# VHH binders against RNA-binding protein 12 (RBM12): the designs that were tried, part 2

Target 1, 78 residues: RNA-binding protein 12 (RBM12), of Homo sapiens (Human) (q9ntz6r430to507)
Amino acid sequence: FCVYLKGLPFEAENKHVIDFFKKLDIVEDSIYIAYGPNGKATGEGFVEFRNEADYKAALCRHKQYMGNRFIQVHPITK
Below, E stands for the ipSAE of ESMFold2; O stands for the ipSAE of OpenDDE; V2 stands for 0.75 times the mean of E and O plus 0.25 times the DockQ between their complexes.

## First folded at step 1 (VHH)

Design a7 (framework vhh_7sr4_2)
Fold by ESMFold2-Fast, scan of step 1:
Structure a7 (fold): chain B 78 residues (1-78), chain A 123 residues (1-123)
Amino acid sequence: as target 1 above (78 residues)
Amino acid sequence: EVKLVESGGGLVQPGGSLRLSCAASGSIFSDYYMGWYRQTPGKQRDLVADITSGGSTKYGDSVKGRFTISRDNTKNTVYLQMNSLKPEDTAVYYCAADLGYSDYEWPSEYDYWGQGTQVTVSS
């Protein structure tokens, strides 16, 4: 169960992703924040959840804020 | 971190032209999605034009064919060439920069904003 994240602040770190999904069972080793060839964050990320209930709860956090940016949370089944 | 400073605004008569510049400092400019937005009193900011790091452009319907956005990565500057100006183009124009999703058009997704430059089109 994995989600695709869009709109991450360029300063976002794994700890910010963990806090955004707090109280959900995240596979912390699965957290990936994408970087471009220049070493700059693209605003994209991925994270895996251990169970379906928490995966569905994560999708309900779509358009909630991390700092000053709303985060888009999408399933990776498309 | 990016700091944006707009310039080139002013008073112009209908049918006139202005060129806005937005100078960026503090980070690698070429990686950023850049946009121009405008705001009139009592309304939210509306997209005027944007340009991706790769140079692809998008324009608001009211300005298509009249305005041109461009960027110069060697000067860390984005430009908005405004032609055939109309009174309804009167607004404060803001420059915005984002490292995130370059195909997104919503102002709330931009990481950095300039302080704005006033454009007034009147007789």
Scores: ipSAE 0.000, ipTM 0.116, lowest interface PAE 12.6, mean pLDDT 73

Design a8 (framework vhh_8pnl_2)
Fold by ESMFold2-Fast, scan of step 1:
Order: C-alpha cells, then sequence, then structure tokens
Structure a8 (fold): chain B 78 residues (1-78), chain A 123 residues (1-123)
C-alpha cells in the first residue's frame, strides 16, 4: 500500500516523513523523496504502509501540516 | 533577498494575446516552484498556472488550452503566454515563488510575491 506525497518542504528528509506519519506502520526503507536535475527537492515523494488500516489512516492526513506547509497525500497502487 | 518583477500586462481586445514575464532579481530561481495568480475586481486571488523546479505544470480549468506557463532558469525568468483572451481574464496578475511545494491552496503561504501587472481585456 503506497501513497504519493506532494508539498514536501524543500529541506524535508526521511525523518520528517516518519514524524508526519507517526503512529502508523510505515516501511521506512520505502521512503523516497524526489529531486530534480538541479539536485533540489521537487516537493514530491512516496512511502509504503505495511497494512491497509494504516494506509487508510495516512490518506486522512491529506492537507495536514508538516511545519508551515500542507502535505498532499494521494492513493496509488504498486 | 530576491525580488520578483512582473511585466507584459496591458489592454487587449477579446481574442488577443499577451505574454507576461516575471524576472527574478537576486534569488536562486531554479530552486523554486513558480506560479501565476490573478485577482479580478471584486474577487479573491486565484491560481492560474504553476510550474515546479523540475518543469511539471498545473493549470486552472478556466485557462486550459489557452494559457501556457514556462520558465527559463538560465535567465531566471517565468513566462505566461496568454492566447484567446476573454473579458473574464481581466485581472491583476501576480508572480509567486515557493520552495518545494507543487500546489498551494493559500496564496499567502508562498515565499515571494511580485507587485503584479494589470491585464485588461475590453473592446
Amino acid sequence: as target 1 above (78 residues)
Amino acid sequence: QGQLVESGGGLVQPGGSLRLSCADAGFTFDDYAMAWYRQAPGKERELVARITSGGSTNYADFVKGRFTISRDNAKSTLYLQMNSLKPEDTAMYYCAADLGYSDYEWPSEYDYWGQGTRVTVSA
């Protein structure tokens, strides 16, 4: 069960994604933060959840804040 | 600190075209996602088009097929090509820059804004 993330802060790291989804069973090794040709973050990312219940809980965090930014959480299938 | 400066606005007849430019003066342009917003008389500021640092684009439904957003990182300039202009497109157009966010819902949350350029579409 994977989600696609938009709106990540430029300096977001895996630890920020982990904290945003705290109490949910994420596959920490699945966290991917996208970078553009200039070596800077695009604001996009992906993360996998180990079970469907936590995947559904993650979708409920759509438009919640990471610091001062809204995070978009979108469903995808792998 | 950087400054965004819009240009290219003016008065055109319905069906006309304009190209807006937004020049950066003093920040690292290619690190930023860039957007065009507009504010019509009596209305709130609304998103017209957005382009990420990687070149992905998003458009409001009311401009799809008519407007094209593009960027030139070597010139630190953002563009909006506006074709088939309608009276409903009459507004002040603003350039905005944001680090690492592809779609902002709240215009006030962008990191940098320009002062705007006026577009009037009237016979």
Scores: ipSAE 0.000, ipTM 0.096, lowest interface PAE 14.4, mean pLDDT 73

Design a9 (framework vhh_7xy4_2; at its last look DockQ between E and O 0.09; V2 from the best seeds 0.00; counts 0 for: pae E 14.5 > 2, placed apart)
Fold by OpenDDE, look of step 2:
Structure a9 (fold): chain B 78 residues (1-78), chain A 125 residues (1-125)
Amino acid sequence: as target 1 above (78 residues)
Amino acid sequence: QLQLVESGGGLVQPGGSLRLSCAASGFTFSDYEMAWVRQPHGKGLEYIATISGSGGSTYYSDSVKGRFTISRDNAKNTLYLQMNSLKPEDTAMYYCARGPYDYIWGSYEYGMDVKGQGTQVTVSS
């Protein structure tokens, strides 16, 4: 039950992803924040949820805001 | 021409109920997942509920789970949102939204692509 994230603030950390998906059960050590060759964040990431209900709930967070940026949440196949 | 028209909004007291409707036209309604989204004044859009094309699958945001029910009548090209136990924080413009042509969320690239003009819901004592 994985989702792809787009639009993350470049300063976003794991704790910000956890807060964004508050009350949802995230698989430990599943949060991945993407960085480019230059070492800068790309604004993309991935996270896995432990159950289907939370996965679906996570999809409903689509276009909600993290700071001043809305986050795209897309379903993906692991 | 693609069209989504919401109705049923209004003023209601906390703890009250409303039922929103969305009339869809200009596309094969049953081929699309549909959703309700809302936008509180001064805030961004929030996705609150989705339903599969057939109506067999539904899921909700945590903020409305247990209080709201999304449903559809494909014969009438109509989407519904039953809202119970309304709270002041539910005050927002409510929009009917269409997803891309797909039967499975996992193939969506951009999420919902069209929404109506909205219907205002105000919860206040």
Scores: ipSAE 0.017, ipTM 0.217, lowest interface PAE 7.5, mean pLDDT 87
Fold by ESMFold2, look of step 2:
Structure a9 (fold): chain B 78 residues (1-78), chain A 125 residues (1-125)
Amino acid sequence: as target 1 above (78 residues)
Amino acid sequence: QLQLVESGGGLVQPGGSLRLSCAASGFTFSDYEMAWVRQPHGKGLEYIATISGSGGSTYYSDSVKGRFTISRDNAKNTLYLQMNSLKPEDTAMYYCARGPYDYIWGSYEYGMDVKGQGTQVTVSS
């Protein structure tokens, strides 16, 4: 059960993703933040959830804040 | 030179309508998610609506859902907000904001911290 994240701030780290999904049972080792060739984060990431109920709850947080930025949460396969 | 210029505000009665515009320049407009935010006098910013770069996906806060419509015309580099059934609590300075850049090879953009000068909307009897 994996989601695709967009809109992450360039200072985003795994702890920020964990806090954004507070109360949900994420697979913390699955958190991935993409970086571009200029050394800055691309604003993209991945995270896996341990069960379907938390995965569905995570999709409802689409366009919620991380700091002062909206985060897009999209379903993804592979 | 990156610029966002809002217009279309004014004084209206409760139940009235306004259409806001945001003219964008200095960047590839169609590559960016755009948003409208508002700031009531003496209060913080409220994000109210967003639209994808293509215009195919929109999102609204519960406070405006069903009453406001965000749209864009990528040929004219212009973002719009149609506001219907206006209420006194909609009184605020309205800003357009640039959102995250869609991922492409070698490029990205974070957040919605780019905004214009704003346009005042006042809803009062």
Scores: ipSAE 0.000, ipTM 0.124, lowest interface PAE 14.5, mean pLDDT 71
Fold by ESMFold2-Fast, scan of step 1:
Structure a9 (fold): chain B 78 residues (1-78), chain A 125 residues (1-125)
Amino acid sequence: as target 1 above (78 residues)
Amino acid sequence: QLQLVESGGGLVQPGGSLRLSCAASGFTFSDYEMAWVRQPHGKGLEYIATISGSGGSTYYSDSVKGRFTISRDNAKNTLYLQMNSLKPEDTAMYYCARGPYDYIWGSYEYGMDVKGQGTQVTVSS
């Protein structure tokens, strides 16, 4: 039950992802913020949910704000 | 109303320099990351550079890394692009945009909600 995040602020930390998905049961150890070849954040991330209901609720937060920025929430596939 | 106004483009010789400016209005400039993108004639949009709201983080495309510098003056609500060692292949319409660029997938869909009219840069002898 994982989602792909796009649009994260360059200075986003795990705490910001936790707040964005507040009231959903996330696997906090699964939070990953992607970094590019130069070692800087790309604005992308991944997070896992403990159950299907919260995973579906997370997808409904697509295009909601983290601060003043839209966050895209997408299902990830193999 | 949100507005971005680019300026500073022109005709320059190869090896020359230009400094582009983007005047922002209608929003709290320091709260948003900003980007420069360009569109060569007959081609798609190409990401150039992005800067965080605070100015503390910058990203560049490989084609301009080491030659271009993105910066901002939050007190003046202005974004800049310093372009050095210009090449004919840098010829394009340059746009200021609000929000991050998804350089991995070549899109601005989630972040680019405002883009200006652009300023033309032509590098030719």
Scores: ipSAE 0.005, ipTM 0.207, lowest interface PAE 10.3, mean pLDDT 75
ESMFold2 (binder alone), look of step 2: mean pLDDT 80; pTM 0.808

Design b1 (framework vhh_7z1x_3)
Fold by ESMFold2-Fast, scan of step 1:
Order: sequence, then structure tokens, then C-alpha cells
Structure b1 (fold): chain B 78 residues (1-78), chain A 123 residues (1-123)
Amino acid sequence: as target 1 above (78 residues)
Amino acid sequence: QVQLVETGGGLVQPGGSLRLSCTASGFTFDDYAMNWVRQAPGKGLEWLSGISGSGGSTSYADSVKGRFTISRDNAKNTLYLQMNSLQPDDTAVYFCARGEDTYWDSTPYFDYWGQGTQVTVSS
């Protein structure tokens, strides 16, 4: 049960992702924040949830804010 | 099959001008924002400019604002970058990149990139 994130603040760290999905059972070692060739964050990330209920709750946080950015939360597409 | 192909790069003198083109295929061009990004020798990627799917909204990085103009021709599936008052620091590989039609910040996300076209500004 994984989601794809877009719109992360470029200074975002794992702790910010954990706080954004507060009360949901995240597989913490699954958190991945993408970096570009310049070594700067791209604003993209991925995270895994332990159960389907929390995965569905995470999708409901689509377009909610982390700081001054809204976060896009998408099911991972193949 | 999404493809983006840049053309129009080359060698120019400082103070000169170039127009880059990016031809898109494999998707509905006017449903997507389009962007120009460059990479100077030994440097990372720098976002330069974006344009909405309709062409009604544009945005520019401070480094190029007033010198570069982004435009698109949706009937031709083509994106343009008019570059004026070129400086040696503008030497880079220039990429077109597909993005979302919504911008929340100055650095948007890109899902498809062209191969790039080399621009060299030198006397």
C-alpha cells in the first residue's frame, strides 16, 4: 500500500512526512524523498502504509498543506 | 509514446539571440503545462520558465526574467523559448519538460524530458 507524493517543500525531511500523515500507520523505513542530479529535492516522494484503511485515509489528505505547499497524494501507478 | 524533441541550439556571441523549439508527440499537448530547464557545465538543473496548457499563464525564474520569453503553438504541438541578450553564463544544455497545469511554487515537477539542445554563448 504505497502512495506517490508531489509538491513536497524542498527542505522536507522524513519527520515532515510522518507529521503530515499523523495518526496513520506508516512503514517509516519506506519513506523516500527524491533528489535530482543537482543534489536538491525534486518535491517528490513515496511512502508505504501497513494497512488498507490507513492507505485510504492517506489518499484523503490529497491537496492538504505541508507548510505553504499543498501536497498531492496519488496511488502508485505502474 | 511521449516524445519531446528540442531544436534551435548553437553558438552565439554575447548579446545575441536564439529561439529554441520543442516538438511534442504522444499526448494531448494543450492538457499539460510545458517548461524550459537548463544544465550548465558542471552544474545542476535550473528551471527557467513555464507556460500553462492554454498559454494564458507564464512564469519565469529571476535569472531570465525580462530576457527570455516562453510561448507555445498548440496547433503545431510546439513549445518555444525566445532568448535575448544572451550572456556567457547562459551556456548550457536546454531541455523542454512536461509538467502539471497547476503551479504551487516556482519549481514545478516534470514527468517527461527532451534530450536537450546545446547553447554556447562565447566570443
Scores: ipSAE 0.000, ipTM 0.088, lowest interface PAE 15.9, mean pLDDT 75

Design b10 (framework vhh_7xy4_2; at its last look DockQ between E and O 0.13; V2 from the best seeds 0.00; counts 0 for: pae E 13.3 > 2, placed apart)
Fold by ESMFold2, look of step 2:
Structure b10 (fold): chain B 78 residues (1-78), chain A 126 residues (1-126)
Amino acid sequence: as target 1 above (78 residues)
Amino acid sequence: QLQLVESGGGLVQPGGSLRLSCAASGFTFDDYAMAWVRQPHGKGLEYIATISGSGGSTYYSDSVKGRFTISRDNAKNTLYLQMNSLKPEDTAMYYCARESYTWDYSGGEPTYFDYKGQGTQVTVSS
């Protein structure tokens, strides 16, 4: 149960993703933030949820703020 | 044909104001967040303001916060940037950009848009 994140701030870290999805059962080892060659986040990320209910709740946080950026939450296309 | 056309640039004195417009066509304008980015001569792109598709949420960089206002008129497919209290350091080419959900690299400076217009020059000088 995986979501794809867009719009992450350049300074995004794993803790910011955890806070954005607080109260949901994330698979913490699954948090992935894409970093460019300068060490800053590219705006893309990935996170898994332990169950379908929390996955669907995560999709409902689409277009909510992390810091000063809207975060887009999308289902993974296989 | 997908098109973004900026206008409203020009020469203005420090402390002055300008209003930039961006006419959008060839896509469903309301579905996309839009941004203004600028490029000072000989430098990279600077991301300065964004607005949600509905117009209900905005973000500004620290360099323009409080002086610039982004807005949109979805009935006219037009994006605006009201620039007040202009400074010489605001001199740049200003581009209207459609935000991308899939960011691209361009080396050490990632981009946050998939389409950019031709730009309109803003020059702040006495």
Scores: ipSAE 0.000, ipTM 0.167, lowest interface PAE 13.3, mean pLDDT 73
Fold by OpenDDE, look of step 2:
Structure b10 (fold): chain B 78 residues (1-78), chain A 126 residues (1-126)
Amino acid sequence: as target 1 above (78 residues)
Amino acid sequence: QLQLVESGGGLVQPGGSLRLSCAASGFTFDDYAMAWVRQPHGKGLEYIATISGSGGSTYYSDSVKGRFTISRDNAKNTLYLQMNSLKPEDTAMYYCARESYTWDYSGGEPTYFDYKGQGTQVTVSS
């Protein structure tokens, strides 16, 4: 039950992703924030949820804001 | 079967207000984020507002921000769009849309819904 994130603030950390998906059960150590070859964040990331209900709820948070950025939440296959 | 039925459209003068409603049925309403999209005559679909399933989060396009308010009543399975300070540029067919998790690339820009209603026409003119 993995999702792809797009539009993350470049300063976003794991704790911000956790806060964004508050009350949803995230798999421990599953949060990945992507960085480019230059070492800068790309605004992309991944996270896995423990159950289907929370996974679906996470998808419903598509286009919600993290700071001043709206976050795209997309389903991906593991 | 899934149904989305829009209402509340009509003719209004610039600066006027309208409130659109969308009656949803055939699915668990509060499990889905909902959106309003519009299509001006001869143009592609435009996303204008989105609201989360719980109603706790909203998103607005820059073109309507500060003038339009999206809301929902999950007990009534109804989506709303309060439209204030209407402009001629707001003239379009307005659709209630259920958010999808796959991209629809029809039109000029990708859309992100799997179903929309029949639409309600909004015309802003002097």
Scores: ipSAE 0.013, ipTM 0.293, lowest interface PAE 8.9, mean pLDDT 86
Fold by ESMFold2-Fast, scan of step 1:
Structure b10 (fold): chain B 78 residues (1-78), chain A 126 residues (1-126)
Amino acid sequence: as target 1 above (78 residues)
Amino acid sequence: QLQLVESGGGLVQPGGSLRLSCAASGFTFDDYAMAWVRQPHGKGLEYIATISGSGGSTYYSDSVKGRFTISRDNAKNTLYLQMNSLKPEDTAMYYCARESYTWDYSGGEPTYFDYKGQGTQVTVSS
């Protein structure tokens, strides 16, 4: 049960992703923030949820804000 | 020692264009994502656009997407905002801002920027 994130602040850390999905049961060790060839964050990331209910709740946070940036939350199709 | 100096603002007619510049000094410019934010008279700050340190990734507010382009020249320590199809609603003081590495939750929302320049006024009027 994974989501793809776009629009993360370029200095976002795992703690900011945890707070954005507060009250949902995330797999904290699954948090991945993508980095480009220059070693800097791209604004993309991935998060896994422990159950389907929280995965579906996470999709409802699509276009909500983290700081001054709205976050896109997309399903990942296997 | 850190300085951000904006320029390029002015009076322009609706439908016109302006290019804003921001000269950065006192830090390693390409280590930081940079943003443009604006403040209309008597209103709060509004995020406009952000660009990654390398220039490889950009993000825009829906209000300016397709009309404004953010870019940077790391060799010259300069940030740019190309503004096309300007509207009266774009009238504001425009600020160059450096993205923060320190994010706290005091005040409710995480603080996105740790430094903002003096600003340059953009007025869109006939």
Scores: ipSAE 0.005, ipTM 0.224, lowest interface PAE 11.0, mean pLDDT 75
ESMFold2 (binder alone), look of step 2: mean pLDDT 81; pTM 0.814

Design b11 (framework vhh_7z1x_3)
Fold by ESMFold2-Fast, scan of step 1:
Structure b11 (fold): chain B 78 residues (1-78), chain A 125 residues (1-125)
Amino acid sequence: as target 1 above (78 residues)
Amino acid sequence: QVQLVETGGGLVQPGGSLRLSCTASGFTFSDYYMNWVRQAPGKGLEWLSGISGSGGSTSYADSVKGRFTISRDNAKNTLYLQMNSLQPDDTAVYFCARSTPGGSEDYTWEYFDYWGQGTQVTVSS
């Protein structure tokens, strides 16, 4: 179970993704935050969940805030 | 409504070939950079290949370079992935993905705003 994230703050790190999905069983080493060649974050990422219930809970966090930005959470079918 | 529909997956023996297709609707297909991404069992997402809206520019991940060929037919709104010399580790769900438009030095072509549901490719004897 995987989601695509859009709208991440450009200063976002793996720890911010973990906190955003607090209480859900995420695969922490699956966290991908996209960076350009200049080393700056692009605002996008991906993360995997261990079970369907937490994956569905993650989709319910669509448009909730991480710092000053709302985060888009989109489904990806495995 | 934007839709991306993958077809062409299936079971193939090592050394074999498959051609995947992705039919796009709900947007001007030729304006967008398109991508193929896969997810193997128990692994994360792996970007494989991308192609510019005109088809004039292509890029490949090192793991598939020389074996896979991306192409598109803008008249048919269809993206293709020709997969040759398939190996068991190519077993994965293959997704068609649309890049956020740009192609600028900001590398917006590295991002995806719409995904298909995926097609399963299994490489086994």
Scores: ipSAE 0.000, ipTM 0.106, lowest interface PAE 17.8, mean pLDDT 75

Design b12 (framework vhh_7b18_3)
Fold by ESMFold2-Fast, scan of step 1:
Structure b12 (fold): chain B 78 residues (1-78), chain A 124 residues (1-124)
Amino acid sequence: as target 1 above (78 residues)
Amino acid sequence: QVQLVETGGGLVQPGGSLRLSCAASGFTFDDYAMGWARQVPGKGLEWVSYIYSGGSTEYQDSVKGRFTISRDNAKSTVYLQMNSLKPEDTAVYYCAKGSPYGSEEVTWDYMDVWGQGTQVTVSS
């Protein structure tokens, strides 16, 4: 059960992703924040959930805010 | 005032290449998704490509594999590299500013501002 995130602030860290999905069971090892070849965050990330209920709850957070930016939460496309 | 200035259009033969540039000013460029749309003679406006603030890209099916969108945040510029051009690519190409974080569905309707356009003509 994974989600794809777009629109992350470039300064976003694992702790910000955990806070964004507050009340869901997320650990740092399940979070991947994407970085480009220049070593800067791309604004994209992935989060793996341990169960379907938390995965579905995460999708309901689509377009909610992390700081001053709203975050897109998508199911992973094949 | 938000301004978008397109350059790079011109006349090119089928199979040729052009690179369009869009110089942006009047807003925090890094925070906004940018896109390209085109108006084909005798037809409506159609979306071509979109690049999110984070660097993810999307393309209209007819241009996939031929066009590449990119951005240079230091220069506040978005580019459209057009390869393997076809006569049906003949259009006025517009640069557009999207929402700060992009849309869930990439459509022309989510663009706030567009430039004056640059003419691309693909003809033998």
Scores: ipSAE 0.000, ipTM 0.092, lowest interface PAE 16.3, mean pLDDT 72

Design b13 (framework vhh_8pnl_2; at its last look DockQ between E and O 0.71; V2 from the best seeds 0.00; counts 0 for: pae E 15.3 > 2, unsure alone 61.3 < 65)
Fold by ESMFold2, look of step 2:
Structure b13 (fold): chain B 78 residues (1-78), chain A 123 residues (1-123)
Amino acid sequence: as target 1 above (78 residues)
Amino acid sequence: QGQLVESGGGLVQPGGSLRLSCADAGFTFSEYAMAWYRQAPGKERELVARIDSGGSTNYADFVKGRFTISRDNAKSTLYLQMNSLKPEDTAMYYCAAYEVTWESGSEYTYDYWGQGTRVTVSA
């Protein structure tokens, strides 16, 4: 049960993703923050949840804030 | 604006090793994510490795397995252990620090950079 994240702050860290989903049962070692070919963070990421209920709750956090940025939460399609 | 200082660069044979260090006496590393970047003349600056404030690491694909980033927050020092060096690793290596400040209500971060240390891997 994975979601795809967009809009992450450039300096977002794993702890910020954990805080964004703080009351959901996240697989912490599944957190991935993407970097582009130029070495800069792209604002994209992935995270896995341990159960379907928390996965569905995570999708409902679409367009909630991490700091001052909206975070897009999408179901994984690949 | 803090000033980071890199050291440990030099000339090395292919297959050799170097350890880069980055320090600043007035800079408290524990509140920052830290990174090493590199830039060869005429090329774009590129990420080599990143370590977050909690110690989680990320490496560029070309670097994984050869370089190890680490930090000692008590000594305010960032390290890059470079093994199995190749001629394409020749570049200026820069230390960088990044912060995302939530308390100010801003997502804007302040970047701090060092002056660089030169690594040359000769045939």
Scores: ipSAE 0.000, ipTM 0.243, lowest interface PAE 13.0, mean pLDDT 73
Fold by ESMFold2-Fast, scan of step 1:
Structure b13 (fold): chain B 78 residues (1-78), chain A 123 residues (1-123)
Amino acid sequence: as target 1 above (78 residues)
Amino acid sequence: QGQLVESGGGLVQPGGSLRLSCADAGFTFSEYAMAWYRQAPGKERELVARIDSGGSTNYADFVKGRFTISRDNAKSTLYLQMNSLKPEDTAMYYCAAYEVTWESGSEYTYDYWGQGTRVTVSA
């Protein structure tokens, strides 16, 4: 159960993704955040969930805020 | 409130190794994301390697397989192990710290920089 993230803040780190999905059972080793040559996030990432219930709850966080940016949360089957 | 201080730079022959250190006198080192940048004469400053507060790393393509970034939170020190050095690696090397906090739905981002340490790779 994997989601695609879009709209991540430039200074996003794994800990911010963990906090954004707080109380959901994420696979922390699955967190991927794309970084550009300036050392800042490009805005895209992926994260896996251990169970279907938390995966569905994660999709409900679509367009909620991480800091001052709203995050797009999309389903993916990779 | 602390200051970043780089050390370990010097002159080395092609194929040699150097280990750079960046010491932070501040008391919040373990909460910072850290990075090494470099700037060669006549070029823009560019990212070499980054390590977040949890230890996840990111490397520029031109150093992958040769450089290793690491941190020791107990010693408040960031390291860059540079192996198989090339003349193209000649530059001033800078460390940077990113103080990132997320409070009550807001974000705080602060960058701290050192004065740099010079690396020269030449026969």
Scores: ipSAE 0.000, ipTM 0.231, lowest interface PAE 12.4, mean pLDDT 74
Fold by OpenDDE, look of step 2:
Structure b13 (fold): chain B 78 residues (1-78), chain A 123 residues (1-123)
Amino acid sequence: as target 1 above (78 residues)
Amino acid sequence: QGQLVESGGGLVQPGGSLRLSCADAGFTFSEYAMAWYRQAPGKERELVARIDSGGSTNYADFVKGRFTISRDNAKSTLYLQMNSLKPEDTAMYYCAAYEVTWESGSEYTYDYWGQGTRVTVSA
């Protein structure tokens, strides 16, 4: 039950992704924040949820804000 | 006002190693994400390595596993272990710190910068 994230603040950390999906059960160590060749964040990431209910709830967080940026949440296949 | 002070730079031969340190004062170290940058003569400043407040790390591609960024929150110190150094690594190395503010555009905005420590790799 994985989702793709787009629009993350460049300074976003795992704890911010966790907070964004608060009350949802995230698989431990499943959060991935993407970085480019220059070592800077791309604004993209991935996260896995432990159950389908939380996965569906996570998708409903689509276009909610992290700081001043709205986050796209898209379904993906692991 | 916070301050960052780098140390550990010097002259080494190719294949050699250095360990850079960055000591902070005047701010809560553990709450900041940290980074090492470098600037070679005639080139733009570039990111070398970053470590966030949670300890997650990322590196520029040119590092290729040769460098390791780490932090000791108890000592309020940032480190860069540099192994297998190359002449192309010759540069002024800077320590930087920032808090998450959600104000970033296309670049990271750092709250503090060090004065830099010079690394010279030459045979």
Scores: ipSAE 0.255, ipTM 0.677, lowest interface PAE 2.0, mean pLDDT 91
ESMFold2 (binder alone), look of step 2: mean pLDDT 76; pTM 0.762
ESMFold2, look of step 4: ipSAE 0.000; ipTM 0.187
ESMFold2 (binder alone), look of step 4: mean pLDDT 76; pTM 0.761
OpenDDE, look of step 4: ipSAE 0.020; ipTM 0.446

Design b14 (framework vhh_7w1s_2)
Fold by ESMFold2-Fast, scan of step 1:
Structure b14 (fold): chain B 78 residues (1-78), chain A 120 residues (1-120)
Amino acid sequence: as target 1 above (78 residues)
Amino acid sequence: QLQLVESGGGLVQAGGSMRLSCAASGFTFSDYMGWHRQAPGKQRELVAKISGGSTAYDDSVKGRFTISRDNTKNTVYLQMNSLKVEDTAVYYCARGEDTYWDSTPYFDYWGQGTQVTVSS
């Protein structure tokens, strides 16, 4: 159960992703934050949830704020 | 092509109002957008910022300036009310990424600036 994150703050770290999904059972080792050619975060990331209920709750946080940026939370689909 | 074009600057008398527009080509709605200004001999300062539905203002302009965005036109506005002589500066529109709500945003794309002159 994975989600795709977009709109992460430039200095976002794993701890910020954990705080954003507070009270949900995330797989902390699954947190990935993408970095671009300038060595700065691209604003994209991924995180896995241990169960379906928390995965669905995570999708409900779509367009909630991390700091002063709203975060897009999308299901991973090809 | 990524481009920021400011407009709406000019001369205005103290106590007046002015609206600046920033046409942003090639940027997304979720991008951090800000209005900065630089007066002669001073450092450039961030006066207003917007990302999604969230806005923040420098204390010097709170209650007088309002930042807004029209997502259909990809345009960011700065409505300036109750203008003071000390608001005289070149105003820049910028796109960037914020680090977190207590950190200074990193702005990597800048417009060329528009002059705002407030006469006494």
Scores: ipSAE 0.000, ipTM 0.093, lowest interface PAE 15.1, mean pLDDT 74

